# Ledger of designs, part 135: miniprotein binders against q53ft3

Target 1, 195 residues: q53ft3
Amino acid sequence: MFGCLVAGRLVQTAAQQVAEDKFVFDLPDYESINHVVVFMLGTIPFPEGMGGSVYFSYPDSNGMPVWQLLGFVTNGKPSAIFKISGLKSGEGSQHPFGAMNIVRTPSVAQIGISVELLDSMAQQTPVGNAAVSSVDSFTQFTQKMLDNFYNFASSFAVSQAQMTPSPSEMFIPANVVLKWYENFQRRLAQNPLFW
Short names: E, the ipSAE of ESMFold2; O, the ipSAE of OpenDDE; V2, 0.75 times the mean of E and O plus 0.25 times the DockQ between their complexes.

## First folded at step 14 (miniprotein)

Design J22 (at its last look DockQ between E and O 0.54; V2 from the best seeds 0.00; counts 0 for: pae E 4.4 > 1.5)
Fold by OpenDDE base, look of step 14:
Structure J22 (fold): chain B 195 residues (1-195), chain A 83 residues (1-83)
Amino acid sequence: as target 1 above (195 residues)
Amino acid sequence: SPIQEEFEELMERAEWHFEWAEQYYELGDKEYALLYFEFAARIFRKAAELAKKNNDPESYKEAKEYAEEAQKYAEEIQKELEK
């Protein structure tokens, strides 16, 4: 249902489902991370009247997990970028993931997504410093993300003659990916926050 | 009073949503602006209902007016997104 992306890293599309309505991504070496993108995969939409509250977890001075609300994703806003660099210290809460026994190490942060009613989401207030402060920063981050994805995808490109028959696998022509990339770049240039 | 405190908390939260909506709109993130204006409207409406329950017509009026304003902005943004 969800993906998580850090610039320069591989996209994560396999969240750990820790509850029926809760999903978690691990972010190793979180201290080097400035921004995280959380997005819907487009496979399963939120039910009507529901969305996702996005939380970030880091260890506090005592090594205990501190959860902070970053923001939200919804069917109408299926992706969002969050700044987490300023959240590596401070105060937080244990809600809604605090009751869960999630194994973590000090160097690994977590992104948690809680599927909630929009009305319930409205009752919450994200941390102020998690918001993107400038379009330029967002654009730069997105560009790095796209470049990373393109480089990753292109690394697997093979000619038809080089393909090993695998009837169980689906293949996407590289030109499709390229077209997608070009279209995305164009849209990004027109409106950095189009998505 | 506890009711007044709850009212103020709701108003503060709604105001926060409203301000963030404006900021996101200025940044060009219309989808998030829409979301936060909707949130603001929801919470302001809750505040209004609470004020009404508490027989506080002034607070009711204030919250209702803010709710209507937030809703108006949400609707305007929605129209922009549909173009």
Scores: ipSAE 0.417, ipTM 0.782, lowest interface PAE 1.2, mean pLDDT 82
Fold by ESMFold2, look of step 14:
Structure J22 (fold): chain B 195 residues (1-195), chain A 83 residues (1-83)
Amino acid sequence: as target 1 above (195 residues)
Amino acid sequence: SPIQEEFEELMERAEWHFEWAEQYYELGDKEYALLYFEFAARIFRKAAELAKKNNDPESYKEAKEYAEEAQKYAEEIQKELEK
């Protein structure tokens, strides 16, 4: 039903379902994570009148989970970027993941998604740090991903004189990657939602 | 009183959603702006019903007017998204 993406990591699509209406993703090494993307896979929509409350959990000094509401996803807003870097020292609040949540190690945080009525979601207030615009967070996340991809691809660049013949392989000129990078950066700066 | 405290908490929560809806709209996230205006309208309506049940016509009028304002913004944004 859901996916979870952190820059520089493989996308997670196999949420742990801890109840009929509750899903969890583990985030190992969570202290290195600043942003997370939560999105609908597109296979199972929310029932009409329902949506998802998205929570972040990290272990406190005793290893006990601290849960904080990040925000929401719905059929009308199927993906969102949440800033979690400022939340790693925040206080917990009321949450629906009590006995259903198992903290495995002190360095593993969790993203929890609770499928709820829209009326119930409206009664909740996300934490202030997570209320940063998802458009601005998406722009920052996407720019870092673009930089990472460009640096990675560029690290393999060779001249034609340096190439070993490999007729079964397909090659693209390095300037195609640069043109793509420059075009994407420009379009992202003009309209973060152009894609 | 507990009822007046509950009314004030509902109004604060709805205003919080309303203010974030405005911020999301200014930043171009119309989908979140719509969601948060709808949340604000729902909570303002809940506050209005509490005031009505408590026979407080001034609080009822205030909450109802804010609910209608939030709903109007939500409807305008919905039209923008459906173009």
Scores: ipSAE 0.216, ipTM 0.688, lowest interface PAE 4.4, mean pLDDT 78
ESMFold2 (binder alone), look of step 14: mean pLDDT 90; pTM 0.891

Design J23 (at its last look DockQ between E and O 0.38; V2 from the best seeds 0.00; counts 0 for: pae E 3.3 > 1.5)
Fold by ESMFold2, look of step 14:
Parts: sequence; C-alpha cells; structure tokens
Structure J23 (fold): chain B 195 residues (1-195), chain A 83 residues (1-83)
Amino acid sequence: as target 1 above (195 residues)
Amino acid sequence: SPIQEEFEELMERAEWHFEWAERYYELGDKEYALLYFEFAARIFKKAAELAKKNNDPESYKEAIEYAEEAQKYAEEIQKELEK
C-alpha cells in the first residue's frame, strides 16, 4: 500500500503490517538519514474520509521508542518528503503505536503509518511541520546530488600530458561531464519531474 | 476557565494549520496547501461550535469567519489542481 525511500538506498515497498490499520518501515543506521520520502503505491487508495498519519520513531537511551508525528499522506496528497534531521532527540508526541512499546536496536528507527479518519488527523499537529515541498525539495535534493557528483568527478581530472597509455581502458573528455551537468540542471529547473 | 482555554487551544491549532497552508502554497505544494486549509477550516468550525455552546457570540463570529476564509482558499486551490 505504501513505499518508503531514502536517498542512496533501495526503495522499500514491503511495509510490515502490525495491525489492520498500521504499517511500519525499518530505517537502519538512521543517524545518517536526513530526509525520507513516504508515498502511496497507487494500488489501494485510502477509504473515503480516511488518510494516513506518518510518524517517525527512534530508540531512546533505554532502547524505548520515541514517536513523533511528521505529517500526513492522503488520496489528495499521495506522497511527501519528511525532514528527520533534528528530530532524532526531540520530544515524543501523541501516537497510536502504543502496542509497539518494544526495545529496539539502537541504530534502527522506524516510519509508522496509521490509517485514520480525516477528522482525527485534523486534530493533530506535526512536530515542527517536518514535511517539505515535494517539488522544491526534489529539485534541491537533486541539485545537491548533481553538485556532489560534478565535484567528485572533477577532482580526478588530469591533462593529456599527465596520462599514461592504457589501451584496455576507455576515456571520456572532462567537458562532457560539465555539458551534461549544465543540461541536466537546466532541464531540472524547467521541469523537476522530467526524469 | 477550562472552556476558554480549550477554545484558545483550538484557535491556535487552527491558525497553525492555516499559516502552514499558506507557506506550502508559496512553496508550490498545492496538495498540502489544500489539505492544511481543509484541516484549518475543520478546527475553526469546532472552535465555533464550542463558542456557541458557551454562549459567546463574539468568539463564535471570529471562529466562523476564519473557517469560511480557510474554506474559500481550499476551494480556490482545488480548482487550480483540477486544471
């Protein structure tokens, strides 16, 4: 029903269903994660008048879960990006996962999704409104990835005078990378979802 | 009083949703803007009902005006999303 994506990791599409209306994804090594994308797979919509409250949980010093409301997904807002950096030591919030008060591995957090009535969801206030703009955030994330790749590749540039022949190896001119980078940037700014 | 405190809490929560709806709209997230304006409208209506139950017509008028404003924004954004 749901998917969960972290940059640099494989997408998770097999949530652990812990109740008829509650779903969980594990986030190993959560301290290295800054953003999480939560989305509906599109196969099963929420029932009329219902949506999903999205929670983040990290283990405290005793290994006990501390749950925080990140935001929502609904049939009208089927995907959202949540910033979890800065939430890894925050206060807990009211949450429906009380039956999941179990000791957790210290480096593993969870994303929880609770299917609830829209009227109930409206009564909740997310912690710091962790949700970010899906379009603007994807553009910003992608721009940072492009910058990182370009800087990394450029750090290995050598002149032809510095090269030793290696006939089994293929080479590309460094300016091809720059031209690709500039073109991709332009297309991303024009249409962030063209990919 | 407990009733006045509850009313103020509802108004603050609804204002929180309303302001974030405006911010999401400015950021281009019309789907979240719509959702949060709808949430704000629901909570302002709940505050209006509490004010009516407490025989407080000034608070009722304030809450219902905000609810109507939030609903108006939601309807405008819904039209934009359908285009």
Scores: ipSAE 0.318, ipTM 0.731, lowest interface PAE 3.3, mean pLDDT 79
Fold by OpenDDE base, look of step 14:
Structure J23 (fold): chain B 195 residues (1-195), chain A 83 residues (1-83)
Amino acid sequence: as target 1 above (195 residues)
Amino acid sequence: SPIQEEFEELMERAEWHFEWAERYYELGDKEYALLYFEFAARIFKKAAELAKKNNDPESYKEAIEYAEEAQKYAEEIQKELEK
């Protein structure tokens, strides 16, 4: 249902479902992370009147998890970028994930997505410094993300002659990926926040 | 009074949403702007209802006016997104 992306890292599409309405991504070495993108995979939309509250968790000085609301994703806003670098030493509170026994290590942060009613989401206030501060910053981050994806995908490119028959696998032509990339870049250039 | 405190809390929250809606709009994130204006409108309406319940017509009027403004902006952005 959800994906999580850090620039320079592989996309995470397999969230840990810790409850019926709660999903968690682990972010190793979170101290090096400035921004995180959370997005819907497009496979399952939110039910009508529902969206996702996106939380970030890091250990406090006592090693206890501190959860902070970053923002939201919805069917109308299926992806969002959040700045987490400024949150690492902040204060937080117990949120929907606070009661869950999630195994944590000091160097691993977590992104939590709670599926909630829009009305309930409206009653929450994200931390202000989690918002993207500029279009330029977002564009740069997105570009790095795209480049990473393209490089990753292209590393697996083989010619038809080089292909080993694998009837159980589906293949995507590289030109399709390239077209997607080019289209995405064009859209990004036109509107950095189109998604 | 507890009711007045609750009203003020709602107003502050709605105002936060409203301000961030404006910021996101300025940044070009119309989808988030829309979402936050919608949130603002919802919360302002809740504040208005609370004021009404408390027989505070001035607070009611204030909250309703802000709710209508937020809703107006949301509708305008929605139209922009549909083009």
Scores: ipSAE 0.643, ipTM 0.876, lowest interface PAE 0.7, mean pLDDT 84
ESMFold2 (binder alone), look of step 14: mean pLDDT 90; pTM 0.896

Design J24 (at its last fold request DockQ between E and O 0.62; V2 from the best seeds 0.00; counts 0 for: pae E 1.6 > 1.5)
Fold by OpenDDE base, look of step 14:
Structure J24 (fold): chain B 195 residues (1-195), chain A 83 residues (1-83)
Amino acid sequence: as target 1 above (195 residues)
Amino acid sequence: SPIQEEFEKLMERAEYHFEFAEKYYELGDKEYALLYFEFAARIFRKAAELAKKNNDPESYKEAIEYAEEAQKYAEEIQKELEK
């Protein structure tokens, strides 16, 4: 249902489902991470009236997990960028994620997504410094993300002659990906906030 | 009073959402702006209902006015997104 992306890292599309309504991504070496993108994969939308609350957890000075609400994703806002670099210290709140027995290492942070009613989400307040501060930062991050994705996808490109029969798999022509990439870059250049 | 304190907490939360909405709108993230204005409106309405139950017409009026403002912005953004 969800994906998580850190610039320069592989896209994570396999969240650990720790509960019916809760998903967790591990972020190794979180100290080097400035921004995280959380996005819906597009396979399963939120039920009507529901969305996702996105949390970040890091170990505090005592090694205990600190959870902070970053923001939200919804069907209307299926992806969001969060700044986490400024969240590596400070006060957090307890969250149901904290009650879960999740194995953590000191260098690994977590992104937690809780599927909740929009009404419930409205009752929560994300940390202010998790918001992207500038369009430029957003654009730069997006560009890096796109490049990473394109490079990753292109690494799997094979010619028709090189294809091995795999009836259970769907294939996308590389030119489609390229076209998408070019169009996206064009749109981004014209309007960094087109999406 | 406990009711007044709850009212103020709701108002503060709604204002927080409202400010986030404005921020995201300024950043050009209209979808997030929309979401947060909607959240603001919802919470302001909750505050208004609480004020109503507490027979506080002034607080009710204030909360409703803010709710309407948030809703108006949400609707405007929604229209922009549909273009």
Scores: ipSAE 0.551, ipTM 0.838, lowest interface PAE 0.9, mean pLDDT 84
Fold by ESMFold2-Fast, scan of step 16:
Structure J24 (fold): chain B 195 residues (1-195), chain A 83 residues (1-83)
Amino acid sequence: as target 1 above (195 residues)
Amino acid sequence: SPIQEEFEKLMERAEYHFEFAEKYYELGDKEYALLYFEFAARIFRKAAELAKKNNDPESYKEAIEYAEEAQKYAEEIQKELEK
């Protein structure tokens, strides 16, 4: 249902589901990460009256996870960019991931998404220092996502003459991927926050 | 009282959402600005209901006025997004 993107890394679209309403992405080498983008894949909307609370967790000096509320994603706001650089250890927020407070590897952080009622989300206060201060940063990260997807898809392109019959595989023509990329770029140039 | 303390916490939470809405609006993120103004209005209204149950008309009036202000901004932004 969700995706997570860090500039310069492959996009993650396969969250680990740890409960009916809870999803986690691992962020290895998190000290090199400044921003993270969290987004809905668009195929499955939230049920009416629901949304997702987005948390960031990193291990403190004892390897104990510290969870902080970064913000939210909803059907009306299905993508968001968060600044995670400068978030400090030992200062956690109220969170629904209590059962996951276990000692972890020091270099791995996590993004957690908890599906909640909008009314419950309104009762929570995100950390102020995670808000992005520039539209340019969001545009840059969106461009990186587009480039990564296009390059990934294009790496599988073969000519029709080189295709072997395979009933278990589906093929998407490279020109279809290119057209999608160009259309998305055009819309992004007109309004960086259209998605 | 515990009820008065709860009222103050709700007012503080709603004010925090209101400030986040203003910040995101300035950053150009109108969708987030709308969401946070709606959250602010919702929590200000919860505070107002608590003040009403506590027979505190002054606090009720204050909370309702802020809720209406947040709702007004939310409606203005929603109109901008519908254009």
Scores: ipSAE 0.486, ipTM 0.824, lowest interface PAE 2.2, mean pLDDT 77
Fold by ESMFold2, look of step 14:
Structure J24 (fold): chain B 195 residues (1-195), chain A 83 residues (1-83)
Amino acid sequence: as target 1 above (195 residues)
Amino acid sequence: SPIQEEFEKLMERAEYHFEFAEKYYELGDKEYALLYFEFAARIFRKAAELAKKNNDPESYKEAIEYAEEAQKYAEEIQKELEK
């Protein structure tokens, strides 16, 4: 249902499902991460009236998890980039993951996604360090362009059962679009003007 | 005064969402601007309902006016995205 991408790393598409409505990605070597991308993998939308609250968790100096709300993903905003570089020393906030028995290596952070009603999401406020910054304007512009391309290409996706035989017609598997998206973002993280 | 404390907490949450919406709009992220304006409107309306139940017409008027402002911005942005 969800993907998680860090610049310069392979995309994660196999979240650990820790409850019916809760999903987790591990982020090893989290100290080197400045931004994470959270996105919906395909054409599987949230149920009507629902969305996803996105949390970041890191171990404190005692190895105890500290969870912080980064923001949200919804059917109207199916992919988002979150800045986490300023959050690695913050204090925890209320969150839905702390009561769960999640086994985690002490130096590994986590991204948690909680599927919730929009009314429940509206009662939560993201941490201030995850807020947009003018210094991220190039990243935001680039994300919007990439999201536009991804959404456009994905809107033409069909299952194998929906394909019509046409030997003269070329098809692109949907995962190729995802791989392009991941590779482009990786190169931008290393050199924003590589093009 | 737990009702007044709850009202003030709701207003603060809604204002935080409203500020996020404005910042995202300035950065060109209309999808997030829409989301946060909608969240602000939802929470301002909850605050208005609480003020009405508490027979506080001044607080009701303030909250509903902010809810309607947030909703107006959300509707304008929605139309921009549907073009």
Scores: ipSAE 0.567, ipTM 0.850, lowest interface PAE 1.6, mean pLDDT 77
ESMFold2 (binder alone), look of step 14: mean pLDDT 90; pTM 0.887
ESMFold2, fold request of step 15: ipSAE 0.474, 0.557, 0.533; ipTM 0.810, 0.843, 0.836
ESMFold2 (binder alone), fold request of step 15: mean pLDDT 90, 90, 89; pTM 0.889, 0.888, 0.886
OpenDDE base, fold request of step 15: ipSAE 0.526, 0.548, 0.490; ipTM 0.829, 0.842, 0.809
OpenDDE base, second read of step 17: ipSAE 0.317; ipTM 0.734

Design J25 (at its last look DockQ between E and O 0.54; V2 from the best seeds 0.00; counts 0 for: pae E 2.5 > 1.5)
Fold by OpenDDE base, look of step 14:
Structure J25 (fold): chain B 195 residues (1-195), chain A 83 residues (1-83)
Amino acid sequence: as target 1 above (195 residues)
Amino acid sequence: SPIQEEFEKLMERAEWHFEYAEKYYELGDKEYALLYFEFAARIFRKAAELAKKNNDPESYKEAIEYAEEAQKYAEEIQKELEK
């Protein structure tokens, strides 16, 4: 249902479902991460009247997880970028993940998504410094992610003559990916926050 | 009073949402602006309901006015997104 993206890293599309309504991504070496993008995969929308509360967890001075609300994703806002670099210290608020036994290592942070009623989401207040402060920063971050994706995808490109028959696999022409990339870049240039 | 304190908390939360909506609108993120204006409106309405129950017409009026303003902005943004 969800994906998580860090610039320069591979896209994570396999969240750990820790409950019916809760999903968790691990972020290794979180101290080097400035921004995270959380997005819906587009396969399963939120039920009507529901969305996702996005939380970030880091170990406190005692090694205990501190969860902070970053923001939200919804069917109307299926992706969001969050700044986490300034959230590596401080106090957490009430969170839906507190009762869950999630294995953590000191260098690994977590992104948690809780599927909740919009009305419930409205009763919450994200941490103020999790919001992106400038369009330029967002654009730069997004561009890096796009480049990373393109480079990753292109690394698997083979000519038809080089293809090994694999009837169980679907293939996407590289030109489709390139076209998508170009279109995305164009849209990004026109409206950095179009998605 | 406990009711007044709850009212103020709701108003503060709604105001936060409202300000956040404005910020995102200024940044060009209309979808988030819309979401947060909607949140603001919801919470302002809750505050209004609480004021009504507490027989506080002044607080009710204030909360309703803010709710209507938030809703108006939400509707305007929604129209922009549909173009």
Scores: ipSAE 0.586, ipTM 0.857, lowest interface PAE 0.8, mean pLDDT 83
Fold by ESMFold2, look of step 14:
Structure J25 (fold): chain B 195 residues (1-195), chain A 83 residues (1-83)
Amino acid sequence: as target 1 above (195 residues)
Amino acid sequence: SPIQEEFEKLMERAEWHFEYAEKYYELGDKEYALLYFEFAARIFRKAAELAKKNNDPESYKEAIEYAEEAQKYAEEIQKELEK
């Protein structure tokens, strides 16, 4: 079983199983989504010699589904971030989902995971934007999370002159948050996967 | 010939995986680098088998050398991940 995460949304952990070897997550309002995380829940590993091919599907201007291979997850790579913002106008590719009856609402995209032999996965190549930019997408996602946290924490900043004495309350100086943000950002630039 | 065309297609796909592996390694994603080097090695060996069946020792040597190079990188990365 798999999970699917989009920033600002609830984590999806209950994929629709559309075949014994195929799983789907719906992504409503997909045009507002730039990145998606696909991960294994850790309860059921892939059988030996197998892994998962991860696809993104969106409706084209004619309402027909367009499927694109994003990349892979395996027991050795159980979590990956995929950039999907550049794919919403891309050319479709050959995929294993075309013969299945998958019901969906307009303006809903899908993430599909097909459990396949590693030899079969080796015969496929992901669309260039999604595969090459996975770490760059992780960095962008993480930077937005950092900015959001810093802006939120900073919105509560007060000077000592503005404080009412409150001995039962705990306080954090604003410069601590700034130093943490700067240090995290420097570490992220050195190694996007350090955390 | 049809056999030479198939060989060339296999070599191109394996080289694609090899280049992907190199890019992921440079980006610090050792798990994907390992995966794609292993994929490259698998496809290079498939190309080598085709060249062997076609009695083409030059193409066999080329494909097997690339397969061994990809496998060597995969083994090095696997050791890094298991440390």
Scores: ipSAE 0.399, ipTM 0.776, lowest interface PAE 2.5, mean pLDDT 78
ESMFold2 (binder alone), look of step 14: mean pLDDT 90; pTM 0.890

Design J26 (at its last look DockQ between E and O 0.01; V2 from the best seeds 0.00; counts 0 for: pae O 9.4 > 1.5, placed apart)
Fold by ESMFold2, look of step 14:
Structure J26 (fold): chain B 195 residues (1-195), chain A 83 residues (1-83)
Amino acid sequence: as target 1 above (195 residues)
Amino acid sequence: SPIQEEFEKLMERAEYHFEWAEKYYKLGDEEYALLYFEFAARIFRKAAELAKKNNDPESYKEAIEYAEEAQKYAEEIQKELEK
């Protein structure tokens, strides 16, 4: 249902589902990460009246997780870029993951997505500078890259009923990612400002 | 006093959302602007309900006027996105 992208790393599209309404991506070597992109794959929308609260977790000096609300994704805002570099010394906040038995190593941070009612999400206040505007040229480029990928990949989406017996799951053919990557890189090399 | 403190907390939260909605709108992120105006409107309405429960018509009027303003901006942005 979700994807997670860090600059210079492969896109993660296989979130660990830790509860019916909770999904997690692992971020190894989190100290080197400054920004993370969270997006919906476009195949399974949120139910009406619901959306996703996006959290960042890192181990504190004792190795215990510290969770912080980064912001939101919804059907109307299906992708967002979050700056996490300033949060590695930030304050913890109320979060829905504290009771979960999530397997991780001490050197790994996590991105958590909790599917919630929009009314509940409205009562949350994200940590300070987490959500990044599209004014920053790097942020704009990253957002346009994500939008381009989302649109391209969505044109190839198939239900699992069309491929294997498990109709509640959606698949994207593996070559779609490669074709998009080649096309995007070619366009960027020809015109660095095409976006 | 506890209900008044809750009211002020809700108003502060809603105003924070409203201010960020305006910032996102000026920066061209209409999707986040819409989301945050809608969040602001929801929280202002919660504050208005609390003020009504507390028999505080001045606070009710303040909260509901802000809620209606936020909702109006959200509706205008929604129309722009539907083009």
Scores: ipSAE 0.399, ipTM 0.783, lowest interface PAE 2.5, mean pLDDT 76
Fold by OpenDDE base, look of step 14:
Structure J26 (fold): chain B 195 residues (1-195), chain A 83 residues (1-83)
Amino acid sequence: as target 1 above (195 residues)
Amino acid sequence: SPIQEEFEKLMERAEYHFEWAEKYYKLGDEEYALLYFEFAARIFRKAAELAKKNNDPESYKEAIEYAEEAQKYAEEIQKELEK
């Protein structure tokens, strides 16, 4: 149902379902993470009148998890970007994951998604600095993601002389990826929300 | 030179992935460690090829050594995952 994306890391599409209405992603080495994208996979929508409250947890000085509400995802807003770098020293709030026995390590944070009624969600107040409200922050995050993808893809680039014949495999010219990247950057610069 | 700058950029990128591989390994995320060691190795090799084209045998040697190291770690992790 949900995916979690951190720039420079593999996309996570398999959340741990810790309850009927609660899903958790682990974020190793969370101190290096500035932003996280939470998105719906598009396979299963929220039930009518429901959405997802997105929480972030990190260990406090005592090693206890501190949960904070980041924001929301809904059928109408199936993805959201959150800045978590500034939350690492924040205060805990009421959260639906407090009673959950979730095993964690000190270096691993978690993203929790709680499926809740939209009316209930509307009464909740996310932490003020979590939602990416600035176009600049969004653009920066997207740029980092694009750079990571380009680096990843280009790392597999080989010359024809270096290619091993594999009739069962399809190959994409590196120039195609580069052109796509350049076009995407251009569009992003023109309208960060073009997609 | 532009070639030297490109070489350094590749080396920095590879080192970045190498460091992340080590971090993931320490965290017990062996699959991620494997991926990033492989990634580092590939980029180091690209750096090596660039150095070769630039007739810089020292840079070539350095990049190859790092590539081999990264590949070795990747292979070791892969063997562990296959058990």
Scores: ipSAE 0.007, ipTM 0.261, lowest interface PAE 9.4, mean pLDDT 79
ESMFold2 (binder alone), look of step 14: mean pLDDT 90; pTM 0.887

